VH-VL binders against Asparagine synthetase domain-containing protein 1 (ASNSD1). Designs and how they scored, part 8

Target 1, 186 residues: Asparagine synthetase domain-containing protein 1 (ASNSD1), of Gallus gallus (Chicken) (q5zjn0r2to187)
Amino acid sequence: CGICCVVALSSQHTICDYFSKDLHCHLRRRGPDSSQQLIKTVSEPSYECFFSGHVLHLRGLMTPQPLEDVNNNIFFWNGEIFNGVHVGDSENDTEVMFRHLALCSSEADILSLFSSLRGPWSFIYYQASGHSLWFGRDYFGRRSLLWQLSNVSDGAFCLTSVSVNSESCNQCQEVPASGIFKMDLR
Key: E = the ipSAE of ESMFold2; O = the ipSAE of OpenDDE; V2 = 0.75 times the mean of E and O plus 0.25 times the DockQ between their complexes.

## First folded at step 6 (VH-VL; framework fv_levilimab)

Design x1 (from w8 with light chain Y96D T98L; at its last look DockQ between E and O 0.06; V2 from the best seeds 0.00; counts 0 for: pae O 11.0 > 2, placed apart)
Fold by OpenDDE, look of step 6:
Structure x1 (fold): chain C 186 residues (1-186), chain A 119 residues (1-119), chain B 111 residues (1-111)
Amino acid sequence: as target 1 above (186 residues)
Amino acid sequence: QVQLVQSGGGLVQPGGSLRLSCAASGFTFSSYYMSWVRQAPGKGLEWVSGIYSGGSTHYGDSVKGRFTISRDNAKNTVYLQLNSLRAEDTAMYYCARGYSYGNWYFDLWGQGTLVTVSS
Amino acid sequence: DIQLTQSPSSVSVSVGERVTIDCKSSQSVLYSSNNYLNWYQQKPGQAPQLLIYWASTRESGVPDRFSGSGSGTDFTLTISSLQAEDAAVYYCQQYDSLPLTFGQGTKLEIK
């Protein structure tokens, strides 16, 4: 799958400035089966999030990404669950993980959930009420996830599962496969 | 033993139909992307179609609308339905296993099934 | 579609000699840190066999004399010391994007 999240904390530049055509193309190629995108604009605190998901349908029912729930939480999943969480025959990993995340009531719960998983994965999880962005990879880093903080005026933060030689991702580096990250958007 | 065993094929007239089967054994079939690759006599390899475990399908342009790939994970079998066959569809058809997670390098191949389309 | 062009189309080489086969793609098949380029060997009357994936990773069971190199659009398969059993047709293949495509093949004959 191709997953991407761009967070802009300033209105000086549009999110589109950080989401190049090349990046989009590579994301689509990585997940050719379905493409979705959405924008979340929050005025207080002030930030804007762009989400672009491109699904590679490997198993189960295909579910377009990102997922969004009634609480305006947003979720990307790039991985497969081999063990740790039960996935029914008619379910897919993305939906199952998102449901489990919704049941988490603390940071510790979230960490416990991901630590129980077996298989390759990376994820991006936006908690609307907490204005928090979670992301990470499995310990082995089997699914790519890169981050970049733009130096452009009041820059943007970008998470992407693909790397391209473009201005939007020239300084992209692999997210360390050493745990789960939480970013406060306030 | 990890293997793919093919069946079906044969001689058919233009406009006819055939169904190819590829039975997998020795590995978790449902975890793999399965493909069909064909080779016309004395020619190179041409990717025909692929299917994920979840049912998403892909086709080469030359066979779109005529060929249908499907799989039965319970039977560990992938199929290729060949309809509206043309002379240029004459080839050895191989089923192949793609590696996990969209890594479409084919590390396991069937023995091949010959399809001959001729009047 | 991504076109792969191999060179040479055919070559005859003596046992023990070094052989290089090139594969050029119409566009880059580099994705993140991986090149989605594979090499196959097909001996007469047999199905293809995977030799190299990710441009340079040797498949299990493949002799050390086989190696892959290159990145982006230019790739090379090298046989450091040709053996008699290496007579075959070799194909490069990309999976950077669909449709999957193969090179036209290089026929390697033993002198």
Scores: ipSAE 0.005, ipTM 0.556, lowest interface PAE 11.0, mean pLDDT 89
Fold by ESMFold2, look of step 6:
Structure x1 (fold): chain C 186 residues (1-186), chain A 119 residues (1-119), chain B 111 residues (1-111)
Amino acid sequence: as target 1 above (186 residues)
Amino acid sequence: QVQLVQSGGGLVQPGGSLRLSCAASGFTFSSYYMSWVRQAPGKGLEWVSGIYSGGSTHYGDSVKGRFTISRDNAKNTVYLQLNSLRAEDTAMYYCARGYSYGNWYFDLWGQGTLVTVSS
Amino acid sequence: DIQLTQSPSSVSVSVGERVTIDCKSSQSVLYSSNNYLNWYQQKPGQAPQLLIYWASTRESGVPDRFSGSGSGTDFTLTISSLQAEDAAVYYCQQYDSLPLTFGQGTKLEIK
């Protein structure tokens, strides 16, 4: 499953620079069956997020990512739930996790949800009401998630499950597996 | 096969309307920015309009207010509604596939459809 | 709007020769370290085809004889050894800002 999130606080060039043809091709290799792209533009506070995902077609089921709920929250999931959250025989991990996240009312609720999980995973969660971006990997880092922390781009931050060769993404690194991260978009 | 197949052109009087269609196959249409580019007889290329996978639209100055781009991701099809047509709109119209936000390099093109506006 | 001016407007050269086509932008299309400029080839009776993006990155399947160079406002498409099938009109295109714009084209004929 391929995932990408680019956050820009100023320039469309920053988003364009990180979402290249090469990144598109790499994401399709991870999940060629279905994909979805969403743009969130927020005027106050001012920011713009680009979300892109690709998923494998699951036995006739359509599970495009990212998912968006009625409150405009966005969720990406790459993983398997072995224990900690009930997933029924006819249910999809991604949809189940997103539903549980929608029920969280505090940071402690979100942290508690992920601390209860067993299995390999990585995720990205955009919380619209809090103008927050949550992301992380399971403790053993069994699912890839990369970030770009360079100061080369004005107000830009990139998360992706793949690395591409571009001049603006020359400092992409694995997100540490030692925690859950929150980015304040305000 | 990865392709874009166009339809809907023809001869129209000034002030008339047409709708152009561009059907995609062989790739995940819903993931791409789609665009229209036109070429008047014997002239160069002019970008007309584009639309993101999520529905946000862009228009060239010469067509704003007269043309409308839309897409139906369930049918893998992008449309261009041409209204209030003028003789200067006579051109070959191409649809083209681009990439995500701001990556407007078009690596797949339709075969073109001719629109002729004359009395 | 960003204007792109190509030179020459047309050129006629022999198979095996080297050809350069210039594209000059009315404003810089360099942001940070990337140049937002593409090159397309349009053969007679056909739709355009992407050759080069980001000024110098060759599209998959494009022969090595095509290369792009330049930065900021001045760009060059080079064909290092012409073949008969290269007869076409060549366009540069910027994607630094909307509206997207193309150069007026350079017609390449083979003698």
Scores: ipSAE 0.148, ipTM 0.685, lowest interface PAE 5.4, mean pLDDT 83
ESMFold2 (binder alone), look of step 6: mean pLDDT 93; pTM 0.953

Design x2 (from x1 with light chain T57R; at its last look DockQ between E and O 0.03; V2 from the best seeds 0.00; counts 0 for: pae E 12.1 > 2, placed apart)
Fold by ESMFold2, look of step 6:
Structure x2 (fold): chain C 186 residues (1-186), chain A 119 residues (1-119), chain B 111 residues (1-111)
Amino acid sequence: as target 1 above (186 residues)
Amino acid sequence: QVQLVQSGGGLVQPGGSLRLSCAASGFTFSSYYMSWVRQAPGKGLEWVSGIYSGGSTHYGDSVKGRFTISRDNAKNTVYLQLNSLRAEDTAMYYCARGYSYGNWYFDLWGQGTLVTVSS
Amino acid sequence: DIQLTQSPSSVSVSVGERVTIDCKSSQSVLYSSNNYLNWYQQKPGQAPQLLIYWASRRESGVPDRFSGSGSGTDFTLTISSLQAEDAAVYYCQQYDSLPLTFGQGTKLEIK
């Protein structure tokens, strides 16, 4: 799945710095079957988030991402759950994980949820009520998640699930597999 | 102070060469797409060339094969080498800053450098 | 190559009035729900300055009287409640595909 999440903390201009046709083409090659884009503009505290998801059908199935719930939380999932959370035969991992995240009331709940999982995974979770962006990957880093840190001083932050070799994102680095990360958007 | 300061213009005969320079300050130069845009006297704007932060280059059709864009990230400077100059290359040359990921909207411009090609 | 055609080529209006400047693209510049079109202002003797990017997003420091609209092939820059300082040439520019191209310009004169 190709996903991109861009956050601007102080300027409308910064979100648009990262959206481009070049990046979109790279993301679409990884998930050509559907695309979904969402922008969240929050005035207080002031920030803007751009979410773009591109998924590939498996066995004719389409699971569009990102997912959004009634509380305006947003979730991306690249993964397989071998153990640690029950996924029924008619359920998909993304919806199950999002439902569990929506039930978490504290940071410890979120950390506990992911520490119990077995399988390859990476995720991005926007928690609207807390103005927080959570992200991470499994302990072995078996699913790609990249970040670009060179623009943080400009008030921008970028996450992407595809390995982009082009100059559009040539300063992207692998997110360390050693932990789960939280970014406070306040 | 965020700025682009240009140098290297002048008068040259047809077939001659010049090298234009554009020095950046006040921002992280190595993260940006840099571009050259020219404007013939009394005319509109024409995109000339651009270069990604990592060094890949683009050229307009009218200058491809004759002009070479380059950058030195250690010196925060972008260059345009103009070879085999023609009368129609006479213009004010601007350097401009764009963004990563192919976001080619130019929010910072140099003061311009005049290049005149005449016999 | 994507060609951009602006209209009118020039316009003269009074302070406080509204003007619209159109930009028509030979091909759609809409890609994945975003329009790859910019507007610039160039005052006499100065370099261009960015006004609008992504067709409708105003650059920081640009007065609220400037707004962009449109999609696909048809775009409009609107300047409301004109000020004397708005006298300039205005350019649209696409960045959907290489080579990057500009419109021919629209000269705005204040009566």
Scores: ipSAE 0.005, ipTM 0.523, lowest interface PAE 12.1, mean pLDDT 80
Fold by OpenDDE, look of step 6:
Structure x2 (fold): chain C 186 residues (1-186), chain A 119 residues (1-119), chain B 111 residues (1-111)
Amino acid sequence: as target 1 above (186 residues)
Amino acid sequence: QVQLVQSGGGLVQPGGSLRLSCAASGFTFSSYYMSWVRQAPGKGLEWVSGIYSGGSTHYGDSVKGRFTISRDNAKNTVYLQLNSLRAEDTAMYYCARGYSYGNWYFDLWGQGTLVTVSS
Amino acid sequence: DIQLTQSPSSVSVSVGERVTIDCKSSQSVLYSSNNYLNWYQQKPGQAPQLLIYWASRRESGVPDRFSGSGSGTDFTLTISSLQAEDAAVYYCQQYDSLPLTFGQGTKLEIK
């Protein structure tokens, strides 16, 4: 799957300007079966999030990404669950994970959930009520996830599962596979 | 033993139909992308079709609308339904296992099934 | 579609000699630090066998004399010291985009 999230706190450019055609093409290559995008604009605190998901249908039900729940939480999943969380034969890993995340009531719960997983994964999780962006990779870093922080004037942060030789991602680096990250968007 | 065993094929007249089968054993079949690759006599390899474990399918342009790939994960089997066969479809057909997570390098191949389309 | 062109189409080499087979793609198959280019060996009367994936990674069980190199659009399969059993047709294959495509093949004969 190709997953991408761009966060802009303040910029003279539209958030879409950080999402190059080249990046989009590469993301689609990773997930040719379904493509979706959405924008979340929050006025207080002030920030904007762009989400672009591209699904590779490997097994189970094909679920377009990102997922969004009734609480306006947004979730990307790029991985497979081999153990730790039960996934029925007719279920999708993404939906199952999102469901479990919704049941988490603390940071510790979230950490516990991901620590229990076996298999390759990376994820992006936006909590609307907390104005928090979670992301991370499995300990072995088997699914790529890159981050880039633009200059202070642009005020943009990008997460992407693909690397592109473009201006938008020239300074992209792999997210360390050392744990889960939480970004406060306030 | 990890293997793919093919069956089906044979001689058929133009416009006819055949169904190829490829039975997998020794590995978690439902986790893999399966493909069919064909080779005309004395020619190179041509990718024909592929299918994800969840059922998403892909086809080469030369066979779109005529061939149908399917799989039964409960039986660990992938199928290729060949309809409206043409002389140029004559080839050895191989089933092949693509590696995990969309890495379509084929590390396991069936023994091949010969399809001959002739009047 | 991505076209792969191999060179040479055929070659005859003595045992112990170095052999190189080139594969050129019509467009780059480099994606996220990996080249989606593979090499196969097909011996007479047999199914193809994977030799190299991701341009330079040897498949398990493949002898060390086989190596792959290159990036983007230009790739090379090298056999450092040719053995008699290496007589075969070799194919490059890309999976950067659908449809999957193969090179036309290179027939390697032993002198």
Scores: ipSAE 0.014, ipTM 0.558, lowest interface PAE 8.1, mean pLDDT 89
ESMFold2 (binder alone), look of step 6: mean pLDDT 92; pTM 0.950

Design x3 (from v5 with heavy chain S103T, light chain S33K Y96D T98L; at its last look DockQ between E and O 0.04; V2 from the best seeds 0.00; counts 0 for: pae E 9.5 > 2, placed apart)
Fold by OpenDDE, look of step 6:
Structure x3 (fold): chain C 186 residues (1-186), chain A 119 residues (1-119), chain B 111 residues (1-111)
Amino acid sequence: as target 1 above (186 residues)
Amino acid sequence: QVQLVQSGGGLVQPGGSLRLSCAASGFTFSSYYMSWVRQAPGKGLEWVSGIYSGGSTHYGDSVKGRFTISRDNAKNTVYLQLNSLRAEDTAMYYCARGYSYGTWYFDLWGQGTLVTVSS
Amino acid sequence: DIQLTQSPSSVSVSVGERVTIDCKSSQSVLYSKNNYLNWYQQKPGQAPQLLIYWASTRESGVPDRFSGSGSGTDFTLTISSLQAEDAAVYYCQQYDSLPLTFGQGTKLEIK
């Protein structure tokens, strides 16, 4: 799957600059079965989030990404659950994980959930009410997730599962596979 | 026995149509990605099309808009509809099974069916 | 599209000798820790058969004399001791991204 999230504290133009044609192309090629885009604009605090999901159907029901719930939480999943969380034959890993995340009431719950998982994974999770962006990779880093922080003037943060060299999207670095990250967007 | 058995193909004039079939047996067909790979006489392998169990389809650029891949999981069969055939479509067509978890390497192949496009 | 270039295009080798076939990709096919590069063997008049996947994992039933190595853009299929039955055309194939692509093939003949 190709997953991407761009956070900007400034204008829509900044988000568009980060989400280049090349990046989009690479994301689609990673997940050609379904593509979706979503923009969240928050006035207080002031920020915008752009989400681009591209799904490769592997097993079960094909579920477009990102997922969004009634609380405006948004979820990307790039992984396979081998153990730790039960996934029924008719279920999708992404949906199952999103449901479990919705049941978490604390940071500790979220950490426990991911710690229980066996298999390769990376994820991006936006909590609307808390203005928080969660992301991370499994301990072995088996699914790529890169991050890039723009210069101070641009004020943008990008998460992507694919690496692209562009003028607007400089060199990205792999997110350390050493835990889960939480970004406060306030 | 785990196998793919192909049928269809033959001689057709340019602009004509053919339908290829590939019947699977010995495994849970609905769980696998199925693909068509072709090989022109004396040439290499070219991926043509693929389809997931859920129906998502993929095509090589050379056949987009002309070929249609489909599957009937109840019949354990994958199909390739070849329309608007061209001379360059002449090839041995193989159906192939993708491995588990949607990985695109092919561990099972049909015996092949020859498609000849000639006036 | 990712282009795969094999070298040599053809080679003739005696039984018992070591054979190496190279495959170069136009871009990296490494995804995290996995290389999405496979090797196939196609004997005359037969369908291709999978030999190696993930660059270095041997398919079940494949003799030990076959091995795959490499990462990123450079890959090698090695036959440690060539057997008469190994006469075939060998193909590398990537599935890092669609469309799936194959190398042009390497014809291996037995002297």
Scores: ipSAE 0.014, ipTM 0.567, lowest interface PAE 7.7, mean pLDDT 90
Fold by ESMFold2, look of step 6:
Order: structure tokens, then C-alpha cells, then sequence
Structure x3 (fold): chain C 186 residues (1-186), chain A 119 residues (1-119), chain B 111 residues (1-111)
């Protein structure tokens, strides 16, 4: 599965600068079976989030990503759950995790949910009501998630599951596997 | 093969309407920005309208309020509804593919369809 | 609106010669480190085709003899060794701001 998330605080040119033709091609190669793109534009506080998800049908039912719920939250999941959360035979990890996240009432609930999981994973979760972007990887870092930190001063932040030979991604770094991260978009 | 195939042009009277269609094949249509560009006979290119993969739209000043762009991702098709047509709308209309949000370099073009507005 | 002015309006040159086509923007199209300018080729009776994007990046399949240069307001398309099949109208296009705009075109004729 390929995912890219770009947060822009000042201009849509910032999203254009990060979402290159090469990155889009690499994301599609990772997930050729389904593609979905979502934009969240918020005026107060002011920001835009761009989400691009690309899915390969490997096991179970195909679930297009990212997912969006009725509260305008956005979720991307790249992983498998071995234990810690029940996943039925007719269910998929992405929908199960999003459902559990929707039931969390506090930051502690979110942290507790991920601490209980066993399996390889990485995720991105946009929480609309809190103007928050959560992301992270399993303790061993078994699923790719990269961030681009060197350009935050120009009002942009990028997460991606792939690395490309392009100017926008040459400075991507692995997100540390030692924790769950929260970015306050306010 | 990757292509855009257009249909829906023709001759109409001033004040009339037409709907142009552009069908995509060979690529994941829902991932791309789609646009319409027109060319009056013997003249240069003029950008008309565009639509993001998520449905937000843009229009050129000369067509705003009269033309409507839309897309059906299930049918891999982008449409341009031309209303209140004027003689100056006479042109070859091209559909074009751009990359997603804000990336407006058009790397795939349809064959064009002619719209003629005359009494 | 950003206006793009191309020079010359037309040019007639021999195969093998070097050709330059200029595009001047009424406002800078540079944002951060990227120039929001494209070049297209349109052969008679055909749709336009993308040659150059980001001012200087050649689209895949475009021959090496085509190159783009410039920044800010002044841009140049160069054909380093003209071929007969290069006879066409060439357009610059900006995408720094809406509405998207094209130059008026430069007609290139052979011999």
C-alpha cells in the first residue's frame, strides 16, 4: 500500500511542491488496484491536508484508502494485526482499527489502543475535531513510514510510505519506531 | 493504451447548450486532475476549466457562470456542460490530464472536438 | 491574470540549426525554488503535447535536443539541432496562479 499525506499552512503550491509526478507513480506501483485522494481544507484554524492512498488487494476484502467517517476523520492503515484487537474472519484490519479509533474519547485511549497491538503496522490518522494529525509505526518499524522535516519552515509537512529519486523525497527520513506522534494543526 | 477519447461536439445557435464528454482508459482516472482547453480557429490555446480528483472546480473568466465541469469516476469520464453559448465560444475543445491537486502540467490530451456557435 | 508573451511570433530555419524561443511572464512564476512554467508542441491538425514542465524538466520520450531554461519572468525553449519533424507551434504556459494562461504561440517552419 502507498500513502502520502501533505499538510500545508500557507499555500497549495506547497502541496504541489511535495506531490511530484515521480512520487505519484511510485505510490501507484505499490497499490495498483485502487486509488483515492481526499482534501481537507479548514479556514479556522487555517490549513490544508492532502491524502493520497493506493491499495493492492493481497488478502481479505479490498478496502479503498484512506477511509473517512461521518465526523470527517481520515485514516490510513498499512499493516496486519496478529493479536491485541479482535479481527473477525470477514473483517479487515483497516476498518477494525478505524472503528476502534472512532470510539476513543481521549489521547490516552488512542495511545492505549496502539500499545495493545501486536503485528507490523504504520498509520496516519487525521482527527478533525481536534485539528490533529496522529501517525506512527509498530515498535519494530516493520512497515514503512517516512517524514520530511527539513521543509517545515516553509509551512509544509509530508508523510509518505515510499521513497523516490526526486527532489521532494531525497530528504525523507524514516519515522522513528519508538513512539506515536501527534501534530497539532492549530 | 493510455488515452482520452472525446465526444459531444457540434453546431448550435447562440444561447444554446452542448455537453462534451471525455472518456479515459489505461490509467487510474480518479487520481488525476482533469481540464478543458480550447482553441478558436487560427488562434492560440485558452484554458477553460479544471476539476480536482475530489470534485473541486475551477473556471476561466470568460466561461464562469455559463460552463460547468463535472466528473464520474465510476465511468472514467469528465464532462463539460456548455450553456448560454456565444459566437466567441466557437473552438476546438480538448480535454487534458494533469497530476493531482495544483499540479497543472498536462501530459495527456484528447483528440479534440469542435464546437461551432452560429446563427 | 499572468500574461505570457512569446518571441518571435514565427521563425523559419534550416534543419540542424539551433533555435531559441522566448517566453516573458508579466509576473514572476517562481514560488520557493520551483518555476511554474511549461512548454508544449502542437503539430498541424494535432492536440498539443507536453515538452517541458517546471521550466526545465523534459517530459519522458522528448528528445534531448529540446531544453528549457530561465527563471522568474524570463524563459527560453531551445532546440539544439533542429529536425524536420519539429515544425510546429510552440506554447509556454504558466500554472503559478489561476486562471492558467498560455503564451500566444511561436510558429516554427522548416526551410
Amino acid sequence: as target 1 above (186 residues)
Amino acid sequence: QVQLVQSGGGLVQPGGSLRLSCAASGFTFSSYYMSWVRQAPGKGLEWVSGIYSGGSTHYGDSVKGRFTISRDNAKNTVYLQLNSLRAEDTAMYYCARGYSYGTWYFDLWGQGTLVTVSS
Amino acid sequence: DIQLTQSPSSVSVSVGERVTIDCKSSQSVLYSKNNYLNWYQQKPGQAPQLLIYWASTRESGVPDRFSGSGSGTDFTLTISSLQAEDAAVYYCQQYDSLPLTFGQGTKLEIK
Scores: ipSAE 0.006, ipTM 0.570, lowest interface PAE 9.5, mean pLDDT 81
ESMFold2 (binder alone), look of step 6: mean pLDDT 92; pTM 0.947

## First folded at step 7 (VH-VL; framework fv_levilimab)

Design y1 (from v5 with light chain S33K T57R; at its last look DockQ between E and O 0.03; V2 from the best seeds 0.00; counts 0 for: pae E 15.8 > 2, placed apart)
Fold by OpenDDE, look of step 7:
Structure y1 (fold): chain C 186 residues (1-186), chain A 119 residues (1-119), chain B 111 residues (1-111)
Amino acid sequence: as target 1 above (186 residues)
Amino acid sequence: QVQLVQSGGGLVQPGGSLRLSCAASGFTFSSYYMSWVRQAPGKGLEWVSGIYSGGSTHYGDSVKGRFTISRDNAKNTVYLQLNSLRAEDTAMYYCARGYSYGSWYFDLWGQGTLVTVSS
Amino acid sequence: DIQLTQSPSSVSVSVGERVTIDCKSSQSVLYSKNNYLNWYQQKPGQAPQLLIYWASRRESGVPDRFSGSGSGTDFTLTISSLQAEDAAVYYCQQYYSTPLTFGQGTKLEIK
């Protein structure tokens, strides 16, 4: 799958300015089966999020990404669950994970959920009420996830599962496969 | 051997307190959601409380504010502290394990601990 | 809260006969093509045992004569050919949302 999230804290540029055609093309190649985009604009605190998901169907029913629930939480999943969470033959890994995340009521719960997983994965999870962006990779880093943070005053934060040879992503680095990250957008 | 072994319970007067324990063995305790389920004499099953490995808790309405579920992952043990006990709390209390994280079908049960609240 | 109502409350059946127990939920427990509904068997003097999960999947070790069916709000536990050892109280249980809830139970007696 191709997953991407861009967070902009400044209004100097439109959020789409950070999403190049090249990046979009590379994302589509990773997930040719379905493509979706979503923008979330938050006035207080002030930030904007752009989500772009491109799905490769692997198991179960194909589910377009990102997923969104009634609480405006957003979820990307790029992985396969081999163990830790029971996934039925007719179920989709992404939906199952999103359901379990909804049952979590603390940071510790979220960490425990991901710690229980076996298999390759990376994810992006936006919690609307907490203005938090979660992301991470499995311990072995089997699914790529890159990040780039420009200057705080005028820049944006980008997460992407694909690397591109562009000015906007030249300084992208792999997210450390050392744990789960939480970013406070406030 | 995969099992849950319970202890505690007994006879207590109304307003009293008890602490129940459930010791797990044979599996990775910290990966599972643990619950307490009780059954009044001659009655059906009632879910009492649950706890994630990370410590977040859930309670049934009938016990909120009076019962406290906790766990010690280092000791592979889940606890239920029963305070302000009432006659209607009289029941067999079972600890139970969910199949996996977030999968709350209970595939492993303790042997039960009887709690009797009577003056 | 999701209420589960079982029917009948009690039933007496002869060995070899077919038995059906129904469970109705106050709201749908279906999510992502999976039903968050389980069945338990509790024999006298014992702790409950898991029979069926996800409405229709038998737990390991459960005899083939036990089966679960249904979706959404209506579920059924079926024993195709009742055996003497099947005398017990049966409970449905949902975990779609907290609080977790059980049906009131169905007592199955052998004639």
Scores: ipSAE 0.047, ipTM 0.709, lowest interface PAE 3.1, mean pLDDT 91
Fold by ESMFold2, look of step 7:
Structure y1 (fold): chain C 186 residues (1-186), chain A 119 residues (1-119), chain B 111 residues (1-111)
Amino acid sequence: as target 1 above (186 residues)
Amino acid sequence: QVQLVQSGGGLVQPGGSLRLSCAASGFTFSSYYMSWVRQAPGKGLEWVSGIYSGGSTHYGDSVKGRFTISRDNAKNTVYLQLNSLRAEDTAMYYCARGYSYGSWYFDLWGQGTLVTVSS
Amino acid sequence: DIQLTQSPSSVSVSVGERVTIDCKSSQSVLYSKNNYLNWYQQKPGQAPQLLIYWASRRESGVPDRFSGSGSGTDFTLTISSLQAEDAAVYYCQQYYSTPLTFGQGTKLEIK
């Protein structure tokens, strides 16, 4: 339930500059069952990504997030799949979605995958080969996903599931439910 | 030019009040955690108070209930209201900028404002 | 509250020599791989200046002779080849939790 992604594109600051204990506390309130953290530092093109996930035990088998595959892709999922992609009673929605994303060969494949889904969801997907960050929420916006745009001039971008009344993300705004977004990290 | 410029301060008797101001320029003030740190003459640094961009506040134990931090994002200014002043509040008061998301390492400091509490 | 204790309280050393300053925390400031500890330099009559953040990362413009190390409760600032301009008081500071706290300071003098 609690997910966070911070991207640093500035040579003046690193992901460490944007991280605080207060954000960890807010994420824990959403997902106290487990926490996972991963930092990806890329020198060419130059950027750094921080991924932190805290997961409540929800529907199906719990899997700590983020997930990483052999191609260094990173995936966060907050949601339920009712239809569109098969998820068995004992299967983990996050792992099923990540496997389908790994099979996508184009941007159109990714868009088609999410257009086929039914259920409440939000996600963050780091595609290493394309140096791309994908994110979005279901058409009705039933699962929280926020972005912070006030630090973009400092070379930072933040996505989080923490509520807008969060002390650590005061200027966070809801990501529009009108589509799927792609950020080119190059 | 990125800077913090402080004003206020001076000599006041015990039990008195002062208001310190710290004006920011050259950066997006509304995105930053702002803090006050003081230093008594010949002594070390003591954190006094901090405020998130959204207005939530923190206070050191020695000033809690007597000092009030506030900010006006439209004026790019952070304030410290000092009430019920004591002799031990005599110090140089610095304002400082913390990084986004309330990160509490301070990369930008004001020039300091002296507060003297003496009868 | 997290107490930070620095040692030594003062030191007098010649130009070109190496000095280490220790900071010991009353409890761990390590959270999920990150150490929430900073180092500052304060020259006479000036505001403090950030040297090191995240225990080991040098702030922009800080000379390579300054380095930070350590984890958990034990941290060290090292100045590998002292220069005359390094005479100052050095402070460690934790930001693991409020209230934020500083070490008592270490005065570095050049002989």
Scores: ipSAE 0.000, ipTM 0.467, lowest interface PAE 15.8, mean pLDDT 78
ESMFold2 (binder alone), look of step 7: mean pLDDT 92; pTM 0.947

